VHH binders against StAR-related lipid transfer protein 4 (Stard4). Designs and how they scored, part 21

Target 1, 199 residues: StAR-related lipid transfer protein 4 (Stard4), of Mus musculus (Mouse) (q99jv5)
Amino acid sequence: ASISTKLQNTLIQYHSIKEDEWRVAKKVKDVTVWRKPSEEFNGYLYKAQGVMDDVVNNVIDHIRPGPWRLDWDRLMTSLDVLEHFEENCCVMRYTTAGQLLNIISPREFVDFSYTVGYEEGLLSCGVSVEWSETRPEFVRGYNHPCGWFCVPLKDSPSQSLLTGYIQTDLRGMIPQSAVDTAMASTLANFYSDLRKGLR
Short names: E, the ipSAE of ESMFold2; O, the ipSAE of OpenDDE; V2, 0.75 times the mean of E and O plus 0.25 times the DockQ between their complexes.

## First folded at step 17 (VHH; framework vhh_8ghr_2)

Design B21 (from Z3 with S53N; at its last look DockQ between E and O 0.76; V2 from the best seeds 0.00; counts 0 for: pae E 4.0 > 2)
Fold by ESMFold2, look of step 17:
Structure B21 (fold): chain B 199 residues (1-199), chain A 124 residues (1-124)
Amino acid sequence: as target 1 above (199 residues)
Amino acid sequence: EVQLVESGGGLVQPGGSLRLSCAASGFTFSSYTYIGWVRRAPGKGEELVARINPSGGSTSYADSVKGRFTISADISKNTAYLQMNSLRVEDTAVYYCARKSATVSTGTKAFDYWGQGTLVTVSS
């Protein structure tokens, strides 16, 4: 309960950061990715935004822990719900594929996940938690507070505006240029893959 | 023991309607599963025609059935449904109900439980 409230408040705080504090990291078609230095670790807080051609509930159901995610997300290779307490919160373990010809080797994350109402839409957010079991084929990464806000477009209610805040510490020994490329590209690919999954 | 039992198949004329049911037992619908309808026509491979997360109501359809088929679920009856309208001869197939859990090891897509199938024949 207290972790979910703190996580939600942190994401709402990120969502209130003024636009002039962000620097554009990438623009691909109608998706924009920004970044600013993270206050959580020696890396960046990324913001991504784009329009989805679907309603909020469907968009968020494809992102939150659940069966849809592996249908479309080419980076995510497995997802296990380890514990769930309510329908809107759980502890999940997921893995990601290697990137850049395995310069970034496969990662594993164990996250607390929480989905809650936000304005006329939803917020699905998460943060990594302690989990003692590790597996040698994966590097254990760490997600600092992250999440996706999804609200209906005012002029087009069949569409949604999807805004994400991502702070992933990939850990391990990774060249900095690979980290920069992977984060921006992952966010752009996320949108394009999700759009395909929704159609 | 997890079981999925289909019913509602049969013979129908082109332009007609049928409603398939998938009664689930051995588990409760949750936000971490979806129910899918997969069909196999003679001489063709399998086609995933519709999916639903029963607890949240989110859905997805194949292009071949959009606007004609509607998937739904009744949590209180632990049952999913496929309403098939404007049926065509090409919809003739055995229709299977299947479950996907959020827990998937090593693969990107997997159904972990399947029903026995129910035959839908569309002909005059």
Scores: ipSAE 0.291, ipTM 0.665, lowest interface PAE 4.0, mean pLDDT 87
Fold by OpenDDE, look of step 17:
Structure B21 (fold): chain B 199 residues (1-199), chain A 124 residues (1-124)
Amino acid sequence: as target 1 above (199 residues)
Amino acid sequence: EVQLVESGGGLVQPGGSLRLSCAASGFTFSSYTYIGWVRRAPGKGEELVARINPSGGSTSYADSVKGRFTISADISKNTAYLQMNSLRVEDTAVYYCARKSATVSTGTKAFDYWGQGTLVTVSS
């Protein structure tokens, strides 16, 4: 309970960051990705935003821990719910595919995940937690507080605004420039893939 | 033990309706699983016709059944349903309900548990 509350509040704070504190990292037709130096680690906090042509619940169902995510997210190669405390609260382990033509090797994450109502929409957020079990074939990454806000568009309730905050430490031996490039592109691709998944 | 049991199949005329049920046991419907209806027609491969997240309510349908079939779930009964309207001859198949979970144990993105199937025959 303490973790979920703290996590939620942290994400709300991120969501309140002024526009001028963000710098555009990537802009494509349907999504914009910003970044600012993270206060959590020697990397960036990314902000991604795009309009989804679907209702909030469906969008979040595709994002939150579950088999829906596995169906469309090409970056996610496995997902295991290790523990669930409530319907909207769990610890999950997931692995990612290699990126940048396998310059970035697959990663493993163990995250606390929490989904909760936010305004007229939902917040699905997470943070990596310590997990003793290790698999040598994976590099353990670390997600600092991250999450997705999804709210309905006021003028179009069949559409929703999806805003993500991501600050992932991939760890391992990766040039920072490669990480930055990968993250921005990954987030852009996330939206593209999600849109495909929602069809 | 995880078990899925289908019921409701049978013979129906074109344009008719059937409602299939999938009673699940050994696990509870949650956001971490979804139930799918998969059909296999004679001589054809498997087709995922519909799937639902029982807790979130999100649904997805194959193009071939959109507008005709409706998947639903009753969490209190741990049962999923497939309402099939405006049935066509090409809908004739064995219909399976299957579970997909957010687990690594399967090593695949496939369904991990299947029912025994129920035959739906659409014929004049």
Scores: ipSAE 0.596, ipTM 0.816, lowest interface PAE 1.1, mean pLDDT 92
ESMFold2 (binder alone), look of step 17: mean pLDDT 79; pTM 0.795

Design B22 (from Y3 with S33V; at its last look DockQ between E and O 0.83; V2 from the best seeds 0.00; counts 0 for: pae E 2.1 > 2, unsure alone 64.1 < 65)
Fold by OpenDDE, look of step 17:
Structure B22 (fold): chain B 199 residues (1-199), chain A 124 residues (1-124)
Amino acid sequence: as target 1 above (199 residues)
Amino acid sequence: EVQLVESGGGLVQPGGSLRLSCAASGFTFSSYVYIGWVRRAPGKGEELVARISPSGGSTSYADSVKGRFTISADISKNTAYLQMNSLRVEDTAVYYCARKSATVSTGTKAFDYWGQGTLVTVSS
C-alpha cells in the first residue's frame, strides 16, 4: 500500500512537469517523445504521448500486466505475474527482446505494478523491486518509477490520450548514447505496436 | 485443478444463432487472464475467433466473425460466453474455450488450458 501510494504520487508529479523542462527526443507522425535528466539515476526520464483510437479501458488492458500485453508487445518476450495482491496490484517479471540489432541484449525486469483510476481515465504504473531469484541468462534491468496515463479525449470519447513516463536503467555494459537512442525509438514503436494490437 | 467446460453447441440452420458457454473452475477471472474461443473446422487449422479479458472487459475478434459473434464474461459465475449470430456454414467447427494467463505457472504466449470443445454444425 505504501509503495502504490508513493508510486502514484510520483507519477502524478512527473505528469505535472512543465513543458519547458522537456526536450524533444523523437517526433513521429502520431507520437512525441521528450526527455529530461532523471533525478533517479544517471539517465533520462522520458515522456511519450500520443492519441489512441480506443477507449481508456481497452488501452490500459493492453498495457497493464496481463496476457494482452504479452500478445502484442514485440519487445516483451515473457511476462510472469509472480505475486498479485489485488486485481490491480502485482509483482511481475518480464523479459525483453534484444534491441538495436541485438546490440542491446535481452533484459529481465521485476516490477511492482499498480493500476488505478486517474481523473476520468487510468494510471498504470510500476517500479522495479528487489527479487532474489536470478537467472544468469538475463541482465537485470531496473525501472525507476514509470507509468502510463490514459485519459479520454473530451471531444472524442472513443479516443484516449496516452502519456507515458519511462526511466529505465538497462544496466550492463551499454553505452549511454545507445540507450538513449534506443529508448526514444522504443517508445515510439511502443505506440505503433500498441495501435496494431488494439485493432 | 484448472478446468474449462464448454456447452451450448449443436445443429443450427444458416442464419441461426447459438450461445456457447465456458464454465471455468480452478481459477478466477482476473486481469491476469483472458479467455479465448478457438475453433477447428474439419480439415482446417485452428482459428482464434474471439477473446476477452473478463476483468477489464477488453475483447477481440477475428475478422471472419466480427459483427456476428460477441464474446462476454460473467465474473460472478466465472463463465465466458460466445454469442454467435448470423451463423454460416463455414462456421461449422468444434469450438474450444481456452485460457491464457500471465501467471508464473505458464509464462508463455500460448493458451495453457483448453476445454474439450463443443461441436457447432451449421447446415441447411
Scores: ipSAE 0.746, ipTM 0.875, lowest interface PAE 0.8, mean pLDDT 93
Fold by ESMFold2, look of step 17:
Structure B22 (fold): chain B 199 residues (1-199), chain A 124 residues (1-124)
Amino acid sequence: as target 1 above (199 residues)
Amino acid sequence: EVQLVESGGGLVQPGGSLRLSCAASGFTFSSYVYIGWVRRAPGKGEELVARISPSGGSTSYADSVKGRFTISADISKNTAYLQMNSLRVEDTAVYYCARKSATVSTGTKAFDYWGQGTLVTVSS
């Protein structure tokens, strides 16, 4: 409960960061990715935003831990709920495919996940937790507070505005240029893949 | 322990309707599962026609059935339904309900439990 409240408050704080503090990292069609230096680690806090042609509940159900995520997310190779406490919070373990011709080798993450109401929509957020079991085929990464805000569009209630805040420490020895390329591209691809999954 | 039991199949004329039921036992509906309806038509492979997250109400449909089929769930009865309207001869198939769960430890993309199937025949 205490980790849930702190995580939620951190994401709400990110969502209030003024426009002029962000720098555009990538634009693809109607998806924009921005970044700013992270205050959690030596890296970036990324912001992504785009419109989804679906209602909030369906969009968030496809993102949060659950049975839908692996149907569409080409980067995610496995997802297991290791412990669940309530319908809206759990500890999950997931893995990602290698990227940039395996310059970034497969990663695993163990995150606390929390989904909660936000205005007329939902916030699904997470942060990595300590988990002693490791597997040699993966590098254990770390997600600093991350989350997805999803609210209905005022003018089009069948559509939702999806805004993400992502700050992932991939760990390991990776060239910084590869990290920068992978993060911005991964977020843009996330939107295109999710749109296909919602069809 | 986990069981899925289909019912409601039968013979119907083109343009008619049927309602399939999938009674679940051995687990309760939650945000960590969805129920899918998969059909096998004569001489064809499997087609996933509809999915529902029973507690959240999120749904998805194959293009072949959109606007004609509606998947739903009644949590109090632990049962999922497939309302099939405007049936066509090509909807003739054995219909199976199946479960996918994120709480199984394998991290799999596959359905982990299947019902026995119920035959739907659409003919004049």
Scores: ipSAE 0.504, ipTM 0.795, lowest interface PAE 2.1, mean pLDDT 89
ESMFold2 (binder alone), look of step 17: mean pLDDT 79; pTM 0.797

Design B23 (from Z3 with S31T S53N; at its last look DockQ between E and O 0.56; V2 from the best seeds 0.00; counts 0 for: pae E 6.0 > 2, unsure alone 64.8 < 65)
Fold by OpenDDE, look of step 17:
Structure B23 (fold): chain B 199 residues (1-199), chain A 124 residues (1-124)
Amino acid sequence: as target 1 above (199 residues)
Amino acid sequence: EVQLVESGGGLVQPGGSLRLSCAASGFTFSTYTYIGWVRRAPGKGEELVARINPSGGSTSYADSVKGRFTISADISKNTAYLQMNSLRVEDTAVYYCARKSATVSTGTKAFDYWGQGTLVTVSS
């Protein structure tokens, strides 16, 4: 309960960061990715935003821990719900595919995940937690507080505004420049893939 | 023991309707699982016709059945349904209910449990 509350509040704080504090990292037709130096680690906090042509619940169902995510997210190669409490709270372990022609090796994450109402929409957020079980074939990454806000568009309830905040430490021996480049692109691709998944 | 039991299949004329049921036991519907209806027509491969997240309510349909089929779930009964309207001859198949779960207990990327299937025959 304390974790979920803190996590939610942290994400709300991120969501309140002024526009002038963000710098555009990547801009494509239907999604913009910003970044600012993270206060959590020697990397960036990314902000991604795009309009989804679907209702909030469906969008979040595709994002939150569950089999839906695996169906469309090409970066995610596995997802296991290790523990669950309520329907909106769990610990999940997931792995990611290699990136940049496998220059970035697959990662493993173990995250606390929490989904809760936010305004007229939903917030699905998470943070990595310690997990004793190790798998040598994976490099353990770490997600600092991150999450997705999804709210309906006022003028079009069938559409949603999806805003993500991501600050992932991939760890391992990766040049920071490569990580930054990969992250921005990954987030852009996330939206593209999600849109495909929602069709 | 996880079990899925389909019912409701049968013979129907083109344009007719059927409602399939999938009674699940051994697990409870949750946001971490979804139920799918997969059909196998004679001489054809498997086709996922519809899927639902019982808790979240999200649904997805194959293009071939959009507008005609409706998947639903009653969490209180731990049962999923497939309402099939405007049935066509090409809808003839064995329809299977299947579970996909993200829980660690299953650890699978595909459907991990299947029902025995129910035959739907659409013929004039």
Scores: ipSAE 0.709, ipTM 0.861, lowest interface PAE 0.9, mean pLDDT 93
Fold by ESMFold2, look of step 17:
Structure B23 (fold): chain B 199 residues (1-199), chain A 124 residues (1-124)
Amino acid sequence: as target 1 above (199 residues)
Amino acid sequence: EVQLVESGGGLVQPGGSLRLSCAASGFTFSTYTYIGWVRRAPGKGEELVARINPSGGSTSYADSVKGRFTISADISKNTAYLQMNSLRVEDTAVYYCARKSATVSTGTKAFDYWGQGTLVTVSS
């Protein structure tokens, strides 16, 4: 409960950061990705935003830990729910594919995940936790507080505005230019893949 | 032991309605599973007609049944339902209830448990 409250408050704080503090990292179609230096680690806090042609509950149900995620997310290669606490929170372990011709080798993450109401929509957020079990085929990454805000569009309740905040420490030895390229591209591709999955 | 038990099949005239039930035991509905209805018509392959994540309420339908079939779940009864309206002769099939949980890999996304099936016959 204490971890979920702190996590939620952190994401709300990120969502309040003024637009002029962000620098555009990538624009693809109607998806914009920004970044700013992270306060959590030596890296960046990324923000992404775009409109989804679906209602909030369906959009978030495809993002949160659950049976839909692996149907559409080409980067995520596995998902295992290690502990359930309640319907809206769990500890999950997931893996990602290699990127940039395996310059970024496959990663695994063990995260606390929490989904909660936010205004007329939902916030699904997470943060990595300590987990002793390791697997040699993966580099253990670390997600600092991250999450997705999804709210109905004011003029069209059948559409949603999806805004994400991502702070991933990929760990290992990776050239910084590769990290920068991978993060912005991954966020843009997330939107395009999710749109396909919702259709 | 995980079990899925279907009921509610039978003979119905075209344009009629039926409600199928899928009683689950050996697990509880959670955010991490979905229940699907799959049908097999004589001499044809299987078709996934509807899916529901019972905890979140999200659903998905095959184009062949959109607007006519509605999948739902009652978490307190651990039961999923398929309301079939405006039935047509081509809806005649054995209907199976099936479960899928979150997977560890991107490999098979197949259902891990199946019911015994219930026959729905639509004929004049």
Scores: ipSAE 0.077, ipTM 0.520, lowest interface PAE 6.0, mean pLDDT 86
ESMFold2 (binder alone), look of step 17: mean pLDDT 78; pTM 0.787

Design B24 (from Z3 with S53T; at its last look DockQ between E and O 0.76; V2 from the best seeds 0.00; counts 0 for: pae E 2.03 > 2, unsure alone 63.9 < 65)
Fold by ESMFold2, look of step 17:
Structure B24 (fold): chain B 199 residues (1-199), chain A 124 residues (1-124)
Amino acid sequence: as target 1 above (199 residues)
Amino acid sequence: EVQLVESGGGLVQPGGSLRLSCAASGFTFSSYTYIGWVRRAPGKGEELVARITPSGGSTSYADSVKGRFTISADISKNTAYLQMNSLRVEDTAVYYCARKSATVSTGTKAFDYWGQGTLVTVSS
């Protein structure tokens, strides 16, 4: 099957994982972050969920590769669409700021990205691909299958429920406690920053 | 060469309406690009009043214009529009059409192409 079909099916599988397989990693206001051991690498698959005060199209357009992401995402420092063939598929390269007083130095990722319909909403997902060009100021990380599901809220159609699945190998030599703190905090901050960006 | 050409400015009474156009050439609208309207009043800084991704229809507005201005696009004409209703004297400014594309990272996250502007005067 194509990379997009395999990626989509993997994210749908994650979205079906039973509640008892998840452990709560962090709660901040109305955002919950869970984790479980990853089946893709020696690390964790994170799940995050929270409500957005906007419709699905606007929420996903602020997340998918495009011009909106850098307007609000304080962690993401650059975004380049390296190749695009369709409105919903591209290869992107993005970079992230240092975290925890630069214990985690700036990273770069090169990902295949795919956005597709999901129930009454959208799924925007991605996975890192091999890319030979490197830049010395960044450590090349690797995203195993990741994605964001966004569907309308049942009782409030002007609002959306945003659920993310993230499993990032940051690479390099980083203390495990720093990795755990950074991943959970990054997901909580993602929601607060996105909410501000949608206002 | 990417070009953006504004039109539709002019003199209008308070409470009136005006529609600005931004004709784009040298690129086609896509999900990787938004068009924004930025205004500059005499002696004041720039204000981003509206943005749109024409292919998907996603939009954003400044608080100062919400409910009064509507940004839209016609992909077949490669043109974006700003419908301005219930105009006020403080809306008087030169209005610029500008592009931002995900294929360019500038470190400042700035617009990469600008039109020459069209004057909107709300008075009398």
Scores: ipSAE 0.479, ipTM 0.770, lowest interface PAE 2.0, mean pLDDT 88
Fold by OpenDDE, look of step 17:
Structure B24 (fold): chain B 199 residues (1-199), chain A 124 residues (1-124)
Amino acid sequence: as target 1 above (199 residues)
Amino acid sequence: EVQLVESGGGLVQPGGSLRLSCAASGFTFSSYTYIGWVRRAPGKGEELVARITPSGGSTSYADSVKGRFTISADISKNTAYLQMNSLRVEDTAVYYCARKSATVSTGTKAFDYWGQGTLVTVSS
């Protein structure tokens, strides 16, 4: 409970960051990705935003820990819910595919995940937690507080505004420049893939 | 033991309707699982026709059945349904109920449990 509350509040704070504090990292037709130096680690906090042509619940169901995510997210190679406390609270372990033509090797994450109502929409957020079980074939990454806000568009309830905040430490032997490039592109691709998944 | 049991299949004329049921046991519907209906027609491969997260209500349909089929679930009964309207001859198949879960021990993109299937025959 303490973790979820703190996590939610942290994400709300991120969501309140002024526009001028963000710098555009990548802009494509339907998605904009910003970044600012993270206060959590020697990296960036990314902000991604795009409109989804679907209702909030369906969008979030495709994002939150669950089988939908595995169906469409090409970067996620596995997802295990290790513990669940409630329908909207769990510890999950997931692995990612290699990126940048396998320059970035697969990673493993163990995250606390929490999904909660936010305004007229939902917030699905998470943060990596310590997990004793290790698998040598994976490099353990670390997600600092991150999450996705999804709210309905006022003028179009069938559409949603999806805003993500991501600050991931991939760890391992990766040049920071490669990480930054990968993150921005990954987030852009996330939206593209999600849109495909929602069809 | 996880078990899925389909029912409701049968012979129907084109344009007719059927309602399939999938009774699940050994697990409870949650946000971490969805139920899919997969059909296999004679001589054809498997087709995922519909899927639902019972707890959240999110649904997805194959293009071939959109507008005609409706997947639903009753959490209290731990049962999923497939309402099939405006049935066509090409809908003839064995329909399977299957579970996909993101919980421990599955964590894959595949369905982990299947029912025995129920035959739907659409014929004049």
Scores: ipSAE 0.747, ipTM 0.876, lowest interface PAE 0.8, mean pLDDT 93
ESMFold2 (binder alone), look of step 17: mean pLDDT 78; pTM 0.785

Design B25 (from Y3 with S33I S53N; at its last look DockQ between E and O 0.78; V2 from the best seeds 0.00; counts 0 for: pae O 4.5 > 2)
Fold by OpenDDE, look of step 17:
Parts: C-alpha cells; structure tokens; sequence
Structure B25 (fold): chain B 199 residues (1-199), chain A 124 residues (1-124)
C-alpha cells in the first residue's frame, strides 16, 4: 500500500513537470516523445504522448498487466503475474525483445504494478522491485517509477489522451547513445503497436 | 480445476438471434483474465470472434461480427455471454469459449483453457 501511494504521487509529479523542461526526442505522426535528465539514475526520463482512438478503459486494459499486452506489444516477449494484490495491484515479470538490430539484448524486469483512477481516466504505473529468483539467460533491467496516464478527450469521449513516463535502466554494457536512440523509437513504436492492438 | 462450459447453441434461421453462455469455474474473472469466443467453421481455421476482460469490461470484436455480436460477462455468475444477432449462414460454426491469462506458464498459446464447444447452425 505504501508503494502504490508513493508510486502514484511520483507519477503525478512527473505529469506536472512544465513543458519547457522537456526536450523533443522524437516526433512522428500522432506521437511525440520528450526527454529530460532523470533524477533517479544516469539516464533520461522520457515523456510520450499521443491520442488513442479508444476509450480509457480499453486502452489501459491493453497496457496494464493482463492478458492483452502480449497480444500486441512486439517488444514484450513474456509476461507473468507473480503476485497479485486485490484487483489492480500485482508484481509481474516480463521479458523484452532485443532492440536496435540486436545491439540491445533481451532484458528481464520484475515490476510492481498499480492501476488507479486519475481524474476522469486511469493511471497505470509501475516500478521495479527486488526479486530473488534469477535467470542467467536474461539481463535484469530496472524500471524507475514509470507509468501511463490515460484520460478521455473533452470533446471526444471515444478517444483518449495517453501519456507515458518511462525511465528504464537497461543495465549491462550498452552505449548510452544506443539506449537513447532505442528508447525514443521504442516509445513511438509502442503507440503504433497499441493502435493496431486496439483495432 | 479450471473448466469452461458453453451452452446456447442450436439451429437458427438467417437473420435470427442466439445467445451463447460460457460458465466458468475453477477461477474468477479477475483483471488478469479475459474470455474469448472462438469459432471453427467446417473446413476453416479458428477465428476469434470476440473477447472481453470481464473485470474491466473491455471488449474486442472481429470485423466479421462487428455490429452483430455482443460479448458480455456477469462477474457475479462467473459467466460470459455472446449475443449473436442478424446471424448469417457463414456464422455456422462450433463456438468455443476460451480463457487467456497473463502468465508465462500458458506458453505460446493464446488461450490456456477451452470449453467443449457449442454448435451454431444458421440455415434456412
């Protein structure tokens, strides 16, 4: 309970960061990705935003830990809910595909995940937690507080604004420039894949 | 033991309606579960016609059934439904209820548990 509250508050703080503190990292059709230096690690906090042609609940259901994510997210290669606490809280383990022409090898993450109401929409957020079980075939990455805000558009309730905050330490021996390039592209692709999944 | 039991199939004329039920046991309709209706027509492959996350209420439909079929769930009864309206001859198939869970143990398969299926025949 303490983790969820802290996590939520942290994400809300990220969501309140002024526009002038962000720098555009990637701009593609219907998606913009910004970044700023992270306060959590020697990397960047990324902000991604785009409009989704679907209602908040459906969008978040596709993002949050559950049966939908693996259907559309090409980056996620496995997902396992290790523990669940009530309906909207769990510990999940997931793996990611290699990125950037396999320069970035697959990673494993163990995250606490929490989904909660936010304004007229939802916040699905997470943070990596310690997990004793290790699998040598995977490099363990670490997600600092991250999450997705999804709120309905005021003028179009059938559409939603999806805003993500991501700050992932991939760990391992990866050039920072490669990570930065990969991350921005990954986030853009996330939206594209999600849109396809929502169809 | 996880079990899915379909009911409600039968013979119906084109333009008619039918409502299928899927009674689930051995698990609850949590946020980590969705129920799908998959149909298999004679000589054809499997088609996911509709799916629902009972807990969240999110639904998805195949293009072939959009506007005609409605998937729903009653959490209190741990039962999912498929309301089929404006049925067509091409809707003739065995309809299966299936579960998908967000667990690695399910392997590469989309669904980890299936019902026995119920036959829907649309014929004049």
Amino acid sequence: as target 1 above (199 residues)
Amino acid sequence: EVQLVESGGGLVQPGGSLRLSCAASGFTFSSYIYIGWVRRAPGKGEELVARINPSGGSTSYADSVKGRFTISADISKNTAYLQMNSLRVEDTAVYYCARKSATVSTGTKAFDYWGQGTLVTVSS
Scores: ipSAE 0.021, ipTM 0.430, lowest interface PAE 4.5, mean pLDDT 90
Fold by ESMFold2, look of step 17:
Structure B25 (fold): chain B 199 residues (1-199), chain A 124 residues (1-124)
Amino acid sequence: as target 1 above (199 residues)
Amino acid sequence: EVQLVESGGGLVQPGGSLRLSCAASGFTFSSYIYIGWVRRAPGKGEELVARINPSGGSTSYADSVKGRFTISADISKNTAYLQMNSLRVEDTAVYYCARKSATVSTGTKAFDYWGQGTLVTVSS
């Protein structure tokens, strides 16, 4: 549909942003997290990048909506596919654990998800949608356009380069410094947890 | 009714090969599930030996079987397979086929459907 095309084009635009527009937010081993002000909300667009010791299909299958995600992602506490349109496209609802001793209480998100080819690899992207069913034990957050690009490393047939773009409005009354710390740490932990899940 | 039916077990000598099949019914293979093979040896607990996302082809193996076992799926037959090569006496177990689904498994990492099992005996 037109939402999937608009979402895909937005992520490709983010992937074209010149390096001098980004500020480094965190570096842990071979994972770098950058940020810049978001054009979608009063917050930041985060970029993360690191090498995975697996092929694109395996890496993306562990990230997209599916059965692998809850096996490795310590932050994600539930995942339901509420509506699917085709193999590569669905509406999902997921929840996250409390963070920073519940300074950030558990959240839920309802996202449109779309996975598509990109160069010699894949792009798995998403954006929150309106969903009338709410649950009182969660704060409903909002993901602005986000996604993961995964392409093969040129000289390493068993490795992939994974680049993510994340802009999450957690909602609620949370100190900005807590949000910034949580976002950067969550992205670094994402890579380490995913690496464990791929083994 | 979701059902998983294993076949292909039997008696085989060490160093031999065997192929297990898991025929699924009541659901179609998709990117939202994986099929796993779990084995239980006499007097031992359960071991998850291999998993596959049938649509995407992504796989995972236990260290004890890497390089010897290969999991695969045929979407057109709604069937998953476990090719077991270089079998050892320690591979003797009842092998179960099991499913995990993202569309049903809210807040759980557990398999939601299991087959009846097929016995594999490796002995001289």
Scores: ipSAE 0.347, ipTM 0.701, lowest interface PAE 3.2, mean pLDDT 88
ESMFold2 (binder alone), look of step 17: mean pLDDT 80; pTM 0.807

